# Miniprotein binders against b1l550, part 112

Target 1, 279 residues: b1l550
Amino acid sequence: MRLPEELLERARDIHSEAPSHRIKLDRVGSFGLKVPVEFKGFLLLAEADVWVSLPEGRRGVDLSRQVEAIYELSNPPKDPFSLCREAAISLLEKLNYADSSGVSIRFDAPLQDGESLKYYGVEISSIASDEIINKIRVEILGMTACPCTAELIRAYKSSEIAATHTQRSLGILEVSTKAEHPDPDKLASIIERAMSSPLRTYTKRPDEGGLVIRSLSNARLAEDVVREMIHLFLEEFGHLPEDTHILAAVRSMESVHMHDIYAERSFSLDEIRKEISSH

## First folded at step 10 (miniprotein)

Design h19
Fold by ESMFold2-Fast, scan of step 10:
Structure h19 (fold): chain B 279 residues (1-279), chain A 98 residues (1-98)
Amino acid sequence: as target 1 above (279 residues)
Amino acid sequence: SEEELERLADEFRELAERLGYDEIEVTREGNRFTVEAERNGVRIRITVTRDGEEIRVTVEIEKDGRRIRFLYVFDSPEKLEKILKEIERIIRLFLEEE
């Protein structure tokens, strides 16, 4: 069903009108859009949110223009990072009443895992105003093994194989920067290298045994993993602007408890460099 | 090196030319150069600094009293091609916006 187009000539432009209350809104937009992206040779289905700021004197946002902005830039599918940055800028250009615009894109990224693939979580955003701030959050599961219990078991009997509990741990790196988004594969690699061992999509018994032995031989506290992630991040991404902000965190799903252990550190590159240099 | 900075300057000048800028000013000082151009009310200023293998690109676009600035920092030649294409697409949004 479609209404006669001549009705458009008589209809009020509601969103251009003054609102009931003169209050600025920070984010008004279209959320949960499905967009195709091209990531390292793969066509992936991503989910996107697009928004703009709304001034106190304007009742509504042209939501159709928001969808057009990201749709036009996503056809043909392109790199999600470029899409995110370009769409945020396009929104400011198309919606001139806005002081700022933003785009977030979420997807599961493939990562080489022997002869197969495993996936890790990626969420990126770009917020445009007088400048652009780019943010990326990478989450990937790994394995940790408790060094405290390992030491107790080892001390108990010299002839007994030292053992400890192992668990899945979620590693998190979030970066907010004026520079382009960091490569998510490098962030995922940092997280996995900081863990006791990576996890795999599937294993045969011999490979599974090796993974467990690797984890037990590299027992790490959540606190150890966070510190190692920060160290590895600085080696790989120390070139980013001084005011770049990072969150490094680990959530360990403790196999011997009904609750999780969590460790985190938020910092700017300037802050962490001064801290490390003073010690 | 001077030769590599010269090649970068040429690449960014060519980018401005592809976008239809006729009056392009390239200014060089040490390890830095700036490309400035204006067309159809869209003014661009691209500043590129090279420190060893690190390349820093700052892009400023001004149109209708609004200014947007964004930055790239990278050390791999492979990223340069993608960054140049993205910069070109972004500036084109301002030039060809309906």
Scores: ipSAE 0.690, ipTM 0.888, lowest interface PAE 1.5, mean pLDDT 86

Design h2
Fold by ESMFold2-Fast, scan of step 10:
Structure h2 (fold): chain B 279 residues (1-279), chain A 99 residues (1-99)
Amino acid sequence: as target 1 above (279 residues)
Amino acid sequence: SEEELERLADEFRELAERLGYDEIEVTREGNRFTVEAERNGVRIRITVTRDGEEIRVTVEIEKDGRRIRFLYVFTSPEKLEKILKEIERIIRLFLEERE
């Protein structure tokens, strides 16, 4: 049942009224929206949050305009990076009382894996004011092998390929920049190349043996993986603005312990270049 | 190269023309150019710099006293078409009347 349209003329404009307390709010919006996105030939269901700042003199935000901004821009489905940037800008244009706007979009990205697919996590955001700040976080699993145990077994049994424990490790790269979002496939590739070996969706026994041997021949500490990720990131994305901020991290789910090992480094491009050039 | 910078200037001039701007100012300064135009109270200023293989595009949009600036930095020429289309879509948002 639809209420009569003439009621709109008699209803108060609640959003435009003065609030109970004159306090500005940093983020007011619609969270957990489901939006279709097109990613590298795939149509995916993503989850989006949209928000704006609210001034101290205004009671509420017109939430219908926020939802309209996302859904108008998501039909037809487009790449989530353009959607994120365009929607953040659109929110400022539609809601003139806001000083800032933001959009975040989360999805699992498919990645070709032999004859199948594997998936990695992607979360992006764009925050608009007088400038735009773009952020991307990529998480993907890989395999690491312990070099310490490898060395002990090599000394004990004098073999060229020493036995050691292997485990799943989660690699994380997060980038915050004034430039457009980095390509998530390139970030995922950096993480996998820094590991002892990548993981696969499925393997036959000969392929599984090959991955294990690769991992054993390329044993790496979590600390080694983080340093390699940073090195590879600088080779691929050193062209980004100097104030770009990066987080590189690894969480190793140690097969011989009841706890995980974690290593991380946060830095700006300006900071890391000065550090490296001092050597 | 100088020829590649001139081709880029033509691409961005054509973008402004597609958006309905009829008074477009293009200025060249060494390895950069700037495209400026104004229509329906929406002023755009796009600065493009080429340093070797790196292309830097800064877009500024001003409407009703509000200014928004955003940046693209890329080395891959195939990104240019996607970036031009995104810039066009963003500027069109400002050329519509406020709701």
Scores: ipSAE 0.701, ipTM 0.884, lowest interface PAE 1.4, mean pLDDT 86

Design h20
Fold by ESMFold2-Fast, scan of step 10:
Structure h20 (fold): chain B 279 residues (1-279), chain A 98 residues (1-98)
Amino acid sequence: as target 1 above (279 residues)
Amino acid sequence: SEEELERLADEFRELAERLGYDEIEVTREGNRFTVEAERNGVRIRITVTRDGEEIRVTVEIEKDGRRIRFLYVVTSPEKLEKVLKEIERIIRLFLEEE
């Protein structure tokens, strides 16, 4: 049964009251919301988190206004990047006591692979204050092949394509920028091109053989993959603001070990440009 | 080019007009222009700079003593259309009355 609206006149306004302790909170919001988004012709169900900062003198946040804001902006479904940026700005405008607002959206991005589909992970955020900072993280599995074992087998059997162990490797590119989010398909492409070979959802035996031969002919250390990812990133996205921050990483799930190999590099465009040009 | 920069300035002036701004000031300075307007306590300042094929768009919105600034780096005509629409939607959020 719906309670009478006149009860609002008698109920305390809990959110606007002074808290028990005068402590600022960095992020207060609605987490784990399901929102429909339109991504490159696909209608997807994404997961969203929405938050604002809370000043030391205010007990609570108007959570209903947060949920209303993102759902209003998600109907009809729109691209998750615009939704993320618009919702963060809308929250800051609607909740005037907040110093900052933020939105994160997570989804699996479909990628056409011949007549089939494959996918990669995307997590984006926008944090609004006196400026907006946009962040995107793309993760996609690929294949790596060990060049050390390949060289040993080549020496033993004297063939052009040496046998070696192959494994699934997770490639990661994370970009934080004052400009709009980079195109995730291009980030995923960079990761796959840096690997020994991409992975596929569906293969026939001849295609599977070709994929394996491609990987073996292009054996790469995790360190090689990270360097190649950085090189390809700079070719595609060198136009971003110089204070743009990037994380490039690979986690190789080594088939001959009980542990993984990991390689990473964090940098700003300004820093890496100076490093490369110093030679 | 000069002609392309003038065309861009017209597109951003039209954006401000669609948002209901009547007093729109457009200032040209070399390879950049700035569109400034104010309506219902909401002041906007959009600065557009062209460097070769790249267009940088900085949007500043001020309302009730709060200021927010955000940036777009545009490398294609298709991207420009999407950017213009998003900017319009964002500014409209600030113009909305409760």
Scores: ipSAE 0.647, ipTM 0.874, lowest interface PAE 1.7, mean pLDDT 86

Design h21
Fold by ESMFold2-Fast, scan of step 10:
Structure h21 (fold): chain B 279 residues (1-279), chain A 98 residues (1-98)
Amino acid sequence: as target 1 above (279 residues)
Amino acid sequence: SEEELERLADEFRELAERLGYDEIEVTREGNRFTVEAERNGVRIRITVTRDGEEIRVTVEIEKDGRRIRFLYVFTSPEKLEKILKEIERIIRLWLEEE
């Protein structure tokens, strides 16, 4: 059923009216939009959220303009980083009552894994006001092996390669910066290099044995992995603005416990450099 | 590096030209340059600084009392072309859309 156009001429403009309570809202928008993106030669289905701030004197936002902005910029599909930044900046221009705008985009990124592909999680955002803040979160699974149990078993049986428990661990790097988004493949690489061993989509028995031996020979606590991730991050991305904020974290799904072990550190580039230089 | 900075200045002047600006001011100061232009009430100011291998590009757009500033920081020269195209698309959105 389609209502007559003449009704639109008589209808109140609800969004521009005064609200029942004069309260500012931080984020009002369209959430869970499906958007195609182009990532390093792949066409992927991403999920996007778009929002703006709403002033205390305005009842609602123009949601149709938000959806139009992201869809226009996503056709043809483009890289999600440019899409995120361009859409956030465009929303500020299109919705002049807003003090800030934001866009987030989530997708699973393919990563070359021998002759196959594996996938890691990516979430990016851009928040625009009088400047833009770009944020990226990368999550990828790896393998860790417990050095404490390894040492105890070595003491028990005096072997060159000590038995220990291994488990999947989720590595997390989140970066918030005034500069453009860091390359997610480089962030994923940092996480994997900090682990005892990367995980693979597919292995044959000899290759699988090799990964297990590598993990056992490179046993690391969750705390060790976080520190190594920070060290590797500083080597790769030390050129970012000093007020860049980073979260490095590991969640280890301990095979000998009913619960997980978690370690994290958040920091700005300025504070971490001062901390390291004091030692 | 002096020659490289000159080439960068030309790239950003050409960007402003492609956007339809016909009064483009390019100012050089040491290891940086600034490109300024205005068209249809949209003022742009792009500042580029080269420090060793690092290139910093700051873009400022002003229209109808609203101003936004955004930054690119990179060391890989191959990123320049993609960054230039993104800057061009963003400025075009502010020039041509309502």
Scores: ipSAE 0.550, ipTM 0.844, lowest interface PAE 2.2, mean pLDDT 86

Design h22
Fold by ESMFold2-Fast, scan of step 10:
Structure h22 (fold): chain B 279 residues (1-279), chain A 98 residues (1-98)
Amino acid sequence: as target 1 above (279 residues)
Amino acid sequence: SEEELERLADEFRELAERLGYDEIEVTREGNRFTVEIERNGVRIRITVTRDGEEIRVTVEIEKDGRRIRFLYVFTSPEKLEKILKEIERIIRLFLEEE
């Protein structure tokens, strides 16, 4: 049922009224919106959050205006990165009382894997104020092989390729920058190349054997993987602004333990370059 | 090169023309050019710098006493068309009235 529009002329504008307490709120918005996005030729279902800051003198936010902003920009479906940046800016333009706006979009990204596809996690955001800060987090599984056990078994068996335990490891790269979002496929590639081997959706026995041998011949500690991810990141994305902030991490789901191994490093481009150049 | 910088300047000049701005000023300085446009109280400054294969685009939009600045940094020429379209869509948000 739709109520008569003349009621709008008589109803109070609750959102523009003074609040019970003059307290600023950092994020007020619509969370868990389902939006279609176009990613590298695929039509995907993404989940979005949209929000704005609320000044201490205003009771509420125009939530319908927030939903309109992102849905207008998502039809037809577009690249989630452009959608994220454009929606954040649109929210500031449409809601003039806000000091800042933000949009977050999450989806599973397809990646070509031989004749099949595999998927990795992508979460992006754009926060707009007098500038825009763009953030992207990529998570993808790979394989690691333990070099410590490999060395012990090699000594025992006197073999060039030692047996060792292998496990799935989750690689994580998160980038916060004033520039546009980095390409997630390139971030996923960096993570996979830092591992002992990538994981596959489908393998036949000979291919599976080759994958295992590759991993065993490229055994790496969690610490090694994080350092390699940082090295590869700098080669690919060293052009980003010096105040770009990065988190590189790996969680190794150790096959010989009931617990995981975790290693991480957070840094700015300025910080890491000074550190590396000191050697 | 100067030739490549001029090609970039032409593409941003065409963008400004498509947006229907009343005043367009393009200023060149070394490896950089700036496009300044103004229409109906919306003032935009786009600064483009080329350093080798790296292209940096800074967009500043000022409307009704509010200013916002955003940046693109890329080395792949194929990104240019997508970035220009995004910049055009963003600027149109400031030209549209609600």
Scores: ipSAE 0.680, ipTM 0.880, lowest interface PAE 1.5, mean pLDDT 86

Design h23
Fold by ESMFold2-Fast, scan of step 10:
Structure h23 (fold): chain B 279 residues (1-279), chain A 98 residues (1-98)
Amino acid sequence: as target 1 above (279 residues)
Amino acid sequence: SEEELERLADEFRELAERLGYDEIEVTREGNRFTVEAERNGVRIRITVTRDGEEIRVTVEIEKDGRRIRFLYVFTSPEKLEKILKEIERIIELFLEEE
């Protein structure tokens, strides 16, 4: 049942009123919305946040208009990158009191893995003002093997492939750019290639043995993985604007410790090129 | 090549035509061209630069005293169609009266 539309004539427009305190708010919006998206042939359920800036003279935002904007653009489902960029722009155009708008979308992306699928995490955002800044974060699990213990065991047993501890490691690449979002599959590929070995959804025993041997033969510190991710990123995405910001990180869930090992580097393309060229 | 840049200019002119722009100005300067048009108080300026395989597209939309600028940078020609369609949809948002 709906209340009569005539009530709108008598009701105060609370959102357009002056607030109790004349303070700007940076982000006001609808968070945790469920939105269908189309990603590389898959229909996925994504989670979205939408927001706008609120000027000091306005009490509230039109939250229903925010939800309407993203749902209109998500029907039929479209790729989450276009949805993110278009919705941020639409919010800014529709809510003329706002100085900026933003949209973030999170989902688990399927990745072909032999005859099966595995999944990696994707979070994207677009923030619109007089320009648009697009951000993407990709997280994928891989395997690392400790080179320090490998070398010690090799010395002890005089083995070509030393026994060592292996563990799951979470690789992270985050990119903030004025250009369109980078392809998440390429970011996921960079992370996996930087690891000692990728993880798989399932393996038969012979394939599992091969994966373990690959990891042991390619032992890497978390620090090694971060450096390799940066190197591979520059090969693939060096064409992005010089002010593009990147975070490369690895969190290694060390099997021989009660704690994790973490390594990261944040940089702009301009910064890293100057650093590399000085060597 | 000049043929490829001219083809790109035609693609973006056609985009503006599909959006209902009647007065479209296309200017070329070396490896760059600019498409400018105005309709229903919505002014667009699309600048496209080609440097080898790299294509850089800057889109500026101005409406009701507000201007927004966004950028595409790509080397894969297969991305062009998707980018053109997204630009068209974004400009349509400004042309549609709420």
Scores: ipSAE 0.674, ipTM 0.887, lowest interface PAE 1.5, mean pLDDT 85

Design h24
Fold by ESMFold2-Fast, scan of step 10:
Structure h24 (fold): chain B 279 residues (1-279), chain A 98 residues (1-98)
Amino acid sequence: as target 1 above (279 residues)
Amino acid sequence: SEEELERLADEFRELAERLGYDEIEVTREGNRFTVEAERNGVRIRITVTRDGEEIRVTVEIEKDGRRIRFLYVFTSPEKLEKILKEIERIIRLFFEEE
């Protein structure tokens, strides 16, 4: 059943009315939308949030215009980075009372890994005002091996190959920049290279043995992994604007503890370059 | 190279032409160029700088007293086509639909 459109002539325009309290809101929008995206040859169903700022004198937001902003741009499916940037700008253009707009899109990025599939998590956003700030967060699991226990066992056994505990570790790189989003595959590669070894979805015994030996021969503290991620990031993305902000973190799911170990560093490119040049 | 910068200037001039701009001003200054155009109240200013292998593109769009600026920084020439198409789609958003 569809109500007659003539009712629109008699209904109040609630959104344009003055609110009960003159308080601006930072983010008002449609959250949890499902949108198709094209990523590196894959068609994926991503989850999106869209929002705008709401001025103190306006009661509500035109939610239908927000859905139009992302829906129109998602058909046909395009890469999520372009979709994110274009939708944020479209939202700001369509809703002229807003001072800012934002879009976030999240999905699992597939990676071909031999005869199997692995994946990493991606969350991106674009916030538009008089400029656009683009953010990307990449999370991927890897393996770490404890160098402290390795050293104790080496001293005890005098072994040529250090034995130690290994565990899954979640590596995180988050980048906020005025430039376009960094390539997530490159961010994922940086994280995996900083780890003791990568993880796989499927391994046969010889391959599994190889991963374990690699991890054991490349034992790293969470602190080591974060520093290596920063080093590799600067080699790959040192060209980004100096006010680019980065978070590098690792959460190690310690196999010998009932709790996790966490290490992080946040910095701007300008800040880290001055720090490194002082040594 | 100067030849590469000239090719880039042509690509961005063609982008403005595809968007329906008739009066397109291209200004060269050292390792950069600026494309400026206006149509139906939508003014664009695109500045492109080449420093070695790095290409920096700043796009500024002004309509009805509101201005928005966004930036691309890349070293892979293969990204240029995708970036040009995205810029074209974004600028089209500022022209009113029927």
Scores: ipSAE 0.693, ipTM 0.889, lowest interface PAE 1.3, mean pLDDT 85

Design h25
Fold by ESMFold2-Fast, scan of step 10:
Structure h25 (fold): chain B 279 residues (1-279), chain A 98 residues (1-98)
Amino acid sequence: as target 1 above (279 residues)
Amino acid sequence: SEEELERIADEFRELAERLGYDEIEVTREGNRFTVEAERNGVRIRITVTRDGEEIRVTVEIEKDGRRIRFLYVFTSPEKLEKILKEIERIIRLFLEEE
């Protein structure tokens, strides 16, 4: 059923009216949109949020314009980074009353894992105003092994590779930059290389044994993993603008405790370079 | 190199021509090349420079009193084609609204 278009001529334009209270809103938009994206040869179903700022003198946002903007840009499916940046800019251009716009896109990214695939979490955003700020967060599970227990057992048994507890650890890298989004596969690789060993989607018994031995021979504290992630990040992405902000974090789901261990560091590239170069 | 930066700046001049800009100004100040053009109230300013091994491309678009700036940083020339295509799509958003 479609109502007569003539009714629109008699209806009030609610969105353009003055609000009950003259208060600016930071983010008003359409959240939880499903959009197809093309990521490294895969067609993925991503989830998107789109928003704009709303000035104090305007009652509402034209939500149909927001949805039109992202869907026009998502057909045919394109890479989520270009979609994110272009949609944020398009929203700001189409909704001239807004001071800023934003787009966030979330998906699980496939990684080659032997004969199978494993997945890691990706969330990206682009916020447009007089400049554009691009943000990416990558989360991937890996394995850590406790060096303290390893050392104690090594001393007891006089063995080079000591028994110790191992656990799943979640590695997190978040980057906020004026430059384009960093490649998430490279961020995931940095996290995995900082761990005692990566995790597998599927493994046979001989491969499982090898994974465990690898982690035991490369035991690391959560603090060690965070420092290594920062070191590897600077090697790969040190070329980004000096005001680029990074969060590096690890949450270790300790197998011998009822609680998790967490370590993090937030920094700008300018800040960390000065710290590392200090005597 | 100076030759490489000039070539990249020329790619952006060609991009502006493809987008229908008639009066395109290309200027150089040391290791910085700037491409400026205006059409239908949409003004663009694209700056290409080198900082060590990195090439930096800053894009500024101005329309109806609003200005937006964004940045690309890359170390290898193969990324240039992707960057050019994205910048073209973004500028077309501002131009196609007319």
Scores: ipSAE 0.551, ipTM 0.841, lowest interface PAE 2.2, mean pLDDT 86

Design h26
Fold by ESMFold2-Fast, scan of step 10:
Structure h26 (fold): chain B 279 residues (1-279), chain A 98 residues (1-98)
Amino acid sequence: as target 1 above (279 residues)
Amino acid sequence: SEEELERLADEFRELAERLGFDEIEVTREDGRFTVEAERNGVRIRITVTRDGEEIRVTVEIEKDGRRIRFLYVFTSPEKLEKILKEIERIIRLFLEEE
C-alpha cells in the first residue's frame, strides 16, 4: 500500500520542528545497513553506519536522504574506501543543516594464503566537516611464542632446540589521518610480520611443522610485537601527515593462563619521531 | 620532477574542463602547482606538491559558504587514476550532477 502524496501537504514536517529540549546531538543516523562492496576482485557483504550532527533547534534528521546517499554510491558496488569518503561528503552536501557527517563500513577482508584464503577484520570511517578525517582499523590473528620459557628450557637441555608455549595473538593497527585510508593489506602484512609467525587457514603436516619451527626461532613478547609493528609502520607509512594518529596493540591469548595479555601504544607521527630521535 | 608535477596539474586542469568549469587558472609557485576553477558558485582549488617521492594532492571545494578540504598522498602512478576518478565523482556531488 502507498499513501497519496497529497497527504504530505497536510502532514507536519516533524523533523524541522523545535525539539522538546534544545540540545545538539553528535550522531544521528541509520546504523547496521547491509551494503555490497568490491574489494580487490571480491564482492563482499559489508555493514555500514551513516550519520550526521543535529543542531539544537531541529527535532530530527531526514533518514531517507542518508540511505539514498550510500545506496546511490554503492550501486554498482565499488571499493569501500571510496564509498566511505564519497558518502560522508554526499551526506554533508545533502543535509545542509548538519555541521558534520560520518560513515563507517565494516567487513572481513580476504587475504591470499597459499592455495587458500584467510580473512582479517577491517573497519573504516570518514568524518566530514571543514575537512575529512579518515580512520581504518585492521585486526588479524597471528602466532606468538614465549621467549622466557624458551630460554629456560634451552638452559635446562643445553644446546638442544628450545621448546616453548605458543598461542594465538590478535594484532591491531588503527590509523586516523587527513590523507586517504592506508591500504589494509599492507597494515595486515605489518601485523603478521611483527608476530612470531602468521596463522594459516589450511596446512599440511610438513607446512605446520615449518610454521611451528619459525615461531620458535622468532619468539616474541606482546610488548616486542607492538614495538615491531610501530617500527614497520613507520617504514611503510612515514609519509603520512605528521598529525596522523596511530594505535598499535596486541592481545595474546596465552596458552598457559586463564587470562589474556594486552599491550598497546597510541601516538602521533610527530610524537613518535621525536621520541625515537631522543635515543 | 617539475615536469611530473606539471603533467599532474594538466590532468587536473583537464578534469576541470571535462566538468564544465570555464574559469580555470593554473598557477606555479615554489614547486607547487595550483588549479583553481569556478562554475555557478562552486569553487575548486587543487594543489599538487612533492615531498621526496610522495605526491600530495589537496582538494578544496567551496559552495554556498561551506568549504571542504581533503588530501591524497601517494608514490605510485597506479593510484593517480583512482584518485582522479574519485575527485571527479566528489566534485559532481557539488555540481548536482545526478
Scores: ipSAE 0.641, ipTM 0.871, lowest interface PAE 1.7, mean pLDDT 85

Design h27
Fold by ESMFold2-Fast, scan of step 10:
Structure h27 (fold): chain B 279 residues (1-279), chain A 98 residues (1-98)
Amino acid sequence: as target 1 above (279 residues)
Amino acid sequence: SEEELERLADEFRELAERLGYDEIEVTREGNRFTVEAERNGVRIRITVTRDGEEIRVTVEIEKDGRRIRFLYVFTSPEKLEKILEEIERIIRLFLEEE
């Protein structure tokens, strides 16, 4: 059923009206949209948020225009990074009252793990105004082994076997840049290489034993992992603009404690290069 | 090196041509070139700089008094095709009828 068109002449245009209070809003939009994306040969279900800024003199946003923008760009499914950047720009072009627009897309990325797959978390965003800022956050689990306990056990007079506790550690790399989003597989690789060992989806007992021995032979503090992640990041992504901002962090789910250990460092490329060169 | 920059200039000129621009100005200065074009109130300016293996592409689009700028920085030549395709799609968003 369609309502009579003459109602449009009498109905108020709520969205274009003045609000009760003349206050700008930073983000108004459609959150939790389900969007298919194509990632490295895989068709994945992603979740997207889309938004625009709302000026103090306008009561509301045309939400249907936001959904239309991302829908049109996601059919057929495409690369989530291009989708993110294109949708943010499209929103700003289509909604002329907005000073800025943004898109965020979240999904679990498959990563080859021998004959199987494992998954890591990816969240990306693009915020458009007179320029575009792209952000990517990658989270992947790895294994760490405690060097402090290893050293204490080694010093223990009744045992020649060094042992220590191992645990899952979540590595985090977040990059905010004016350049295109970094390749998440490369960010995940940096995190895994900084850990005592990577985690596997499936192992048999001999391979599992080898993984544990590898971790024990490469014991690292959360602080060690963060420093190594930064070092590896600079080797791989030193070409990014100097004002690129990075967050490197590790959350170690300590097997001998009721709490986690956390280490992080935020920096710009310009800042970290000056710091390293001062030594 | 010079041949690579010239090839890049041709790629971006062809991109502008595919978008329907007929008044395309390409300016070369050292290790960089700029492609400028305007059609139906949509002005584009694409600046490409090559420094060794690094390629930097800055895209500026102006329409109805609003200017948007975005950047690509890469060292892998295989990324060029995907970047060109994305730039073409983005510019088309501004050229499409409402």
Scores: ipSAE 0.695, ipTM 0.890, lowest interface PAE 1.4, mean pLDDT 86

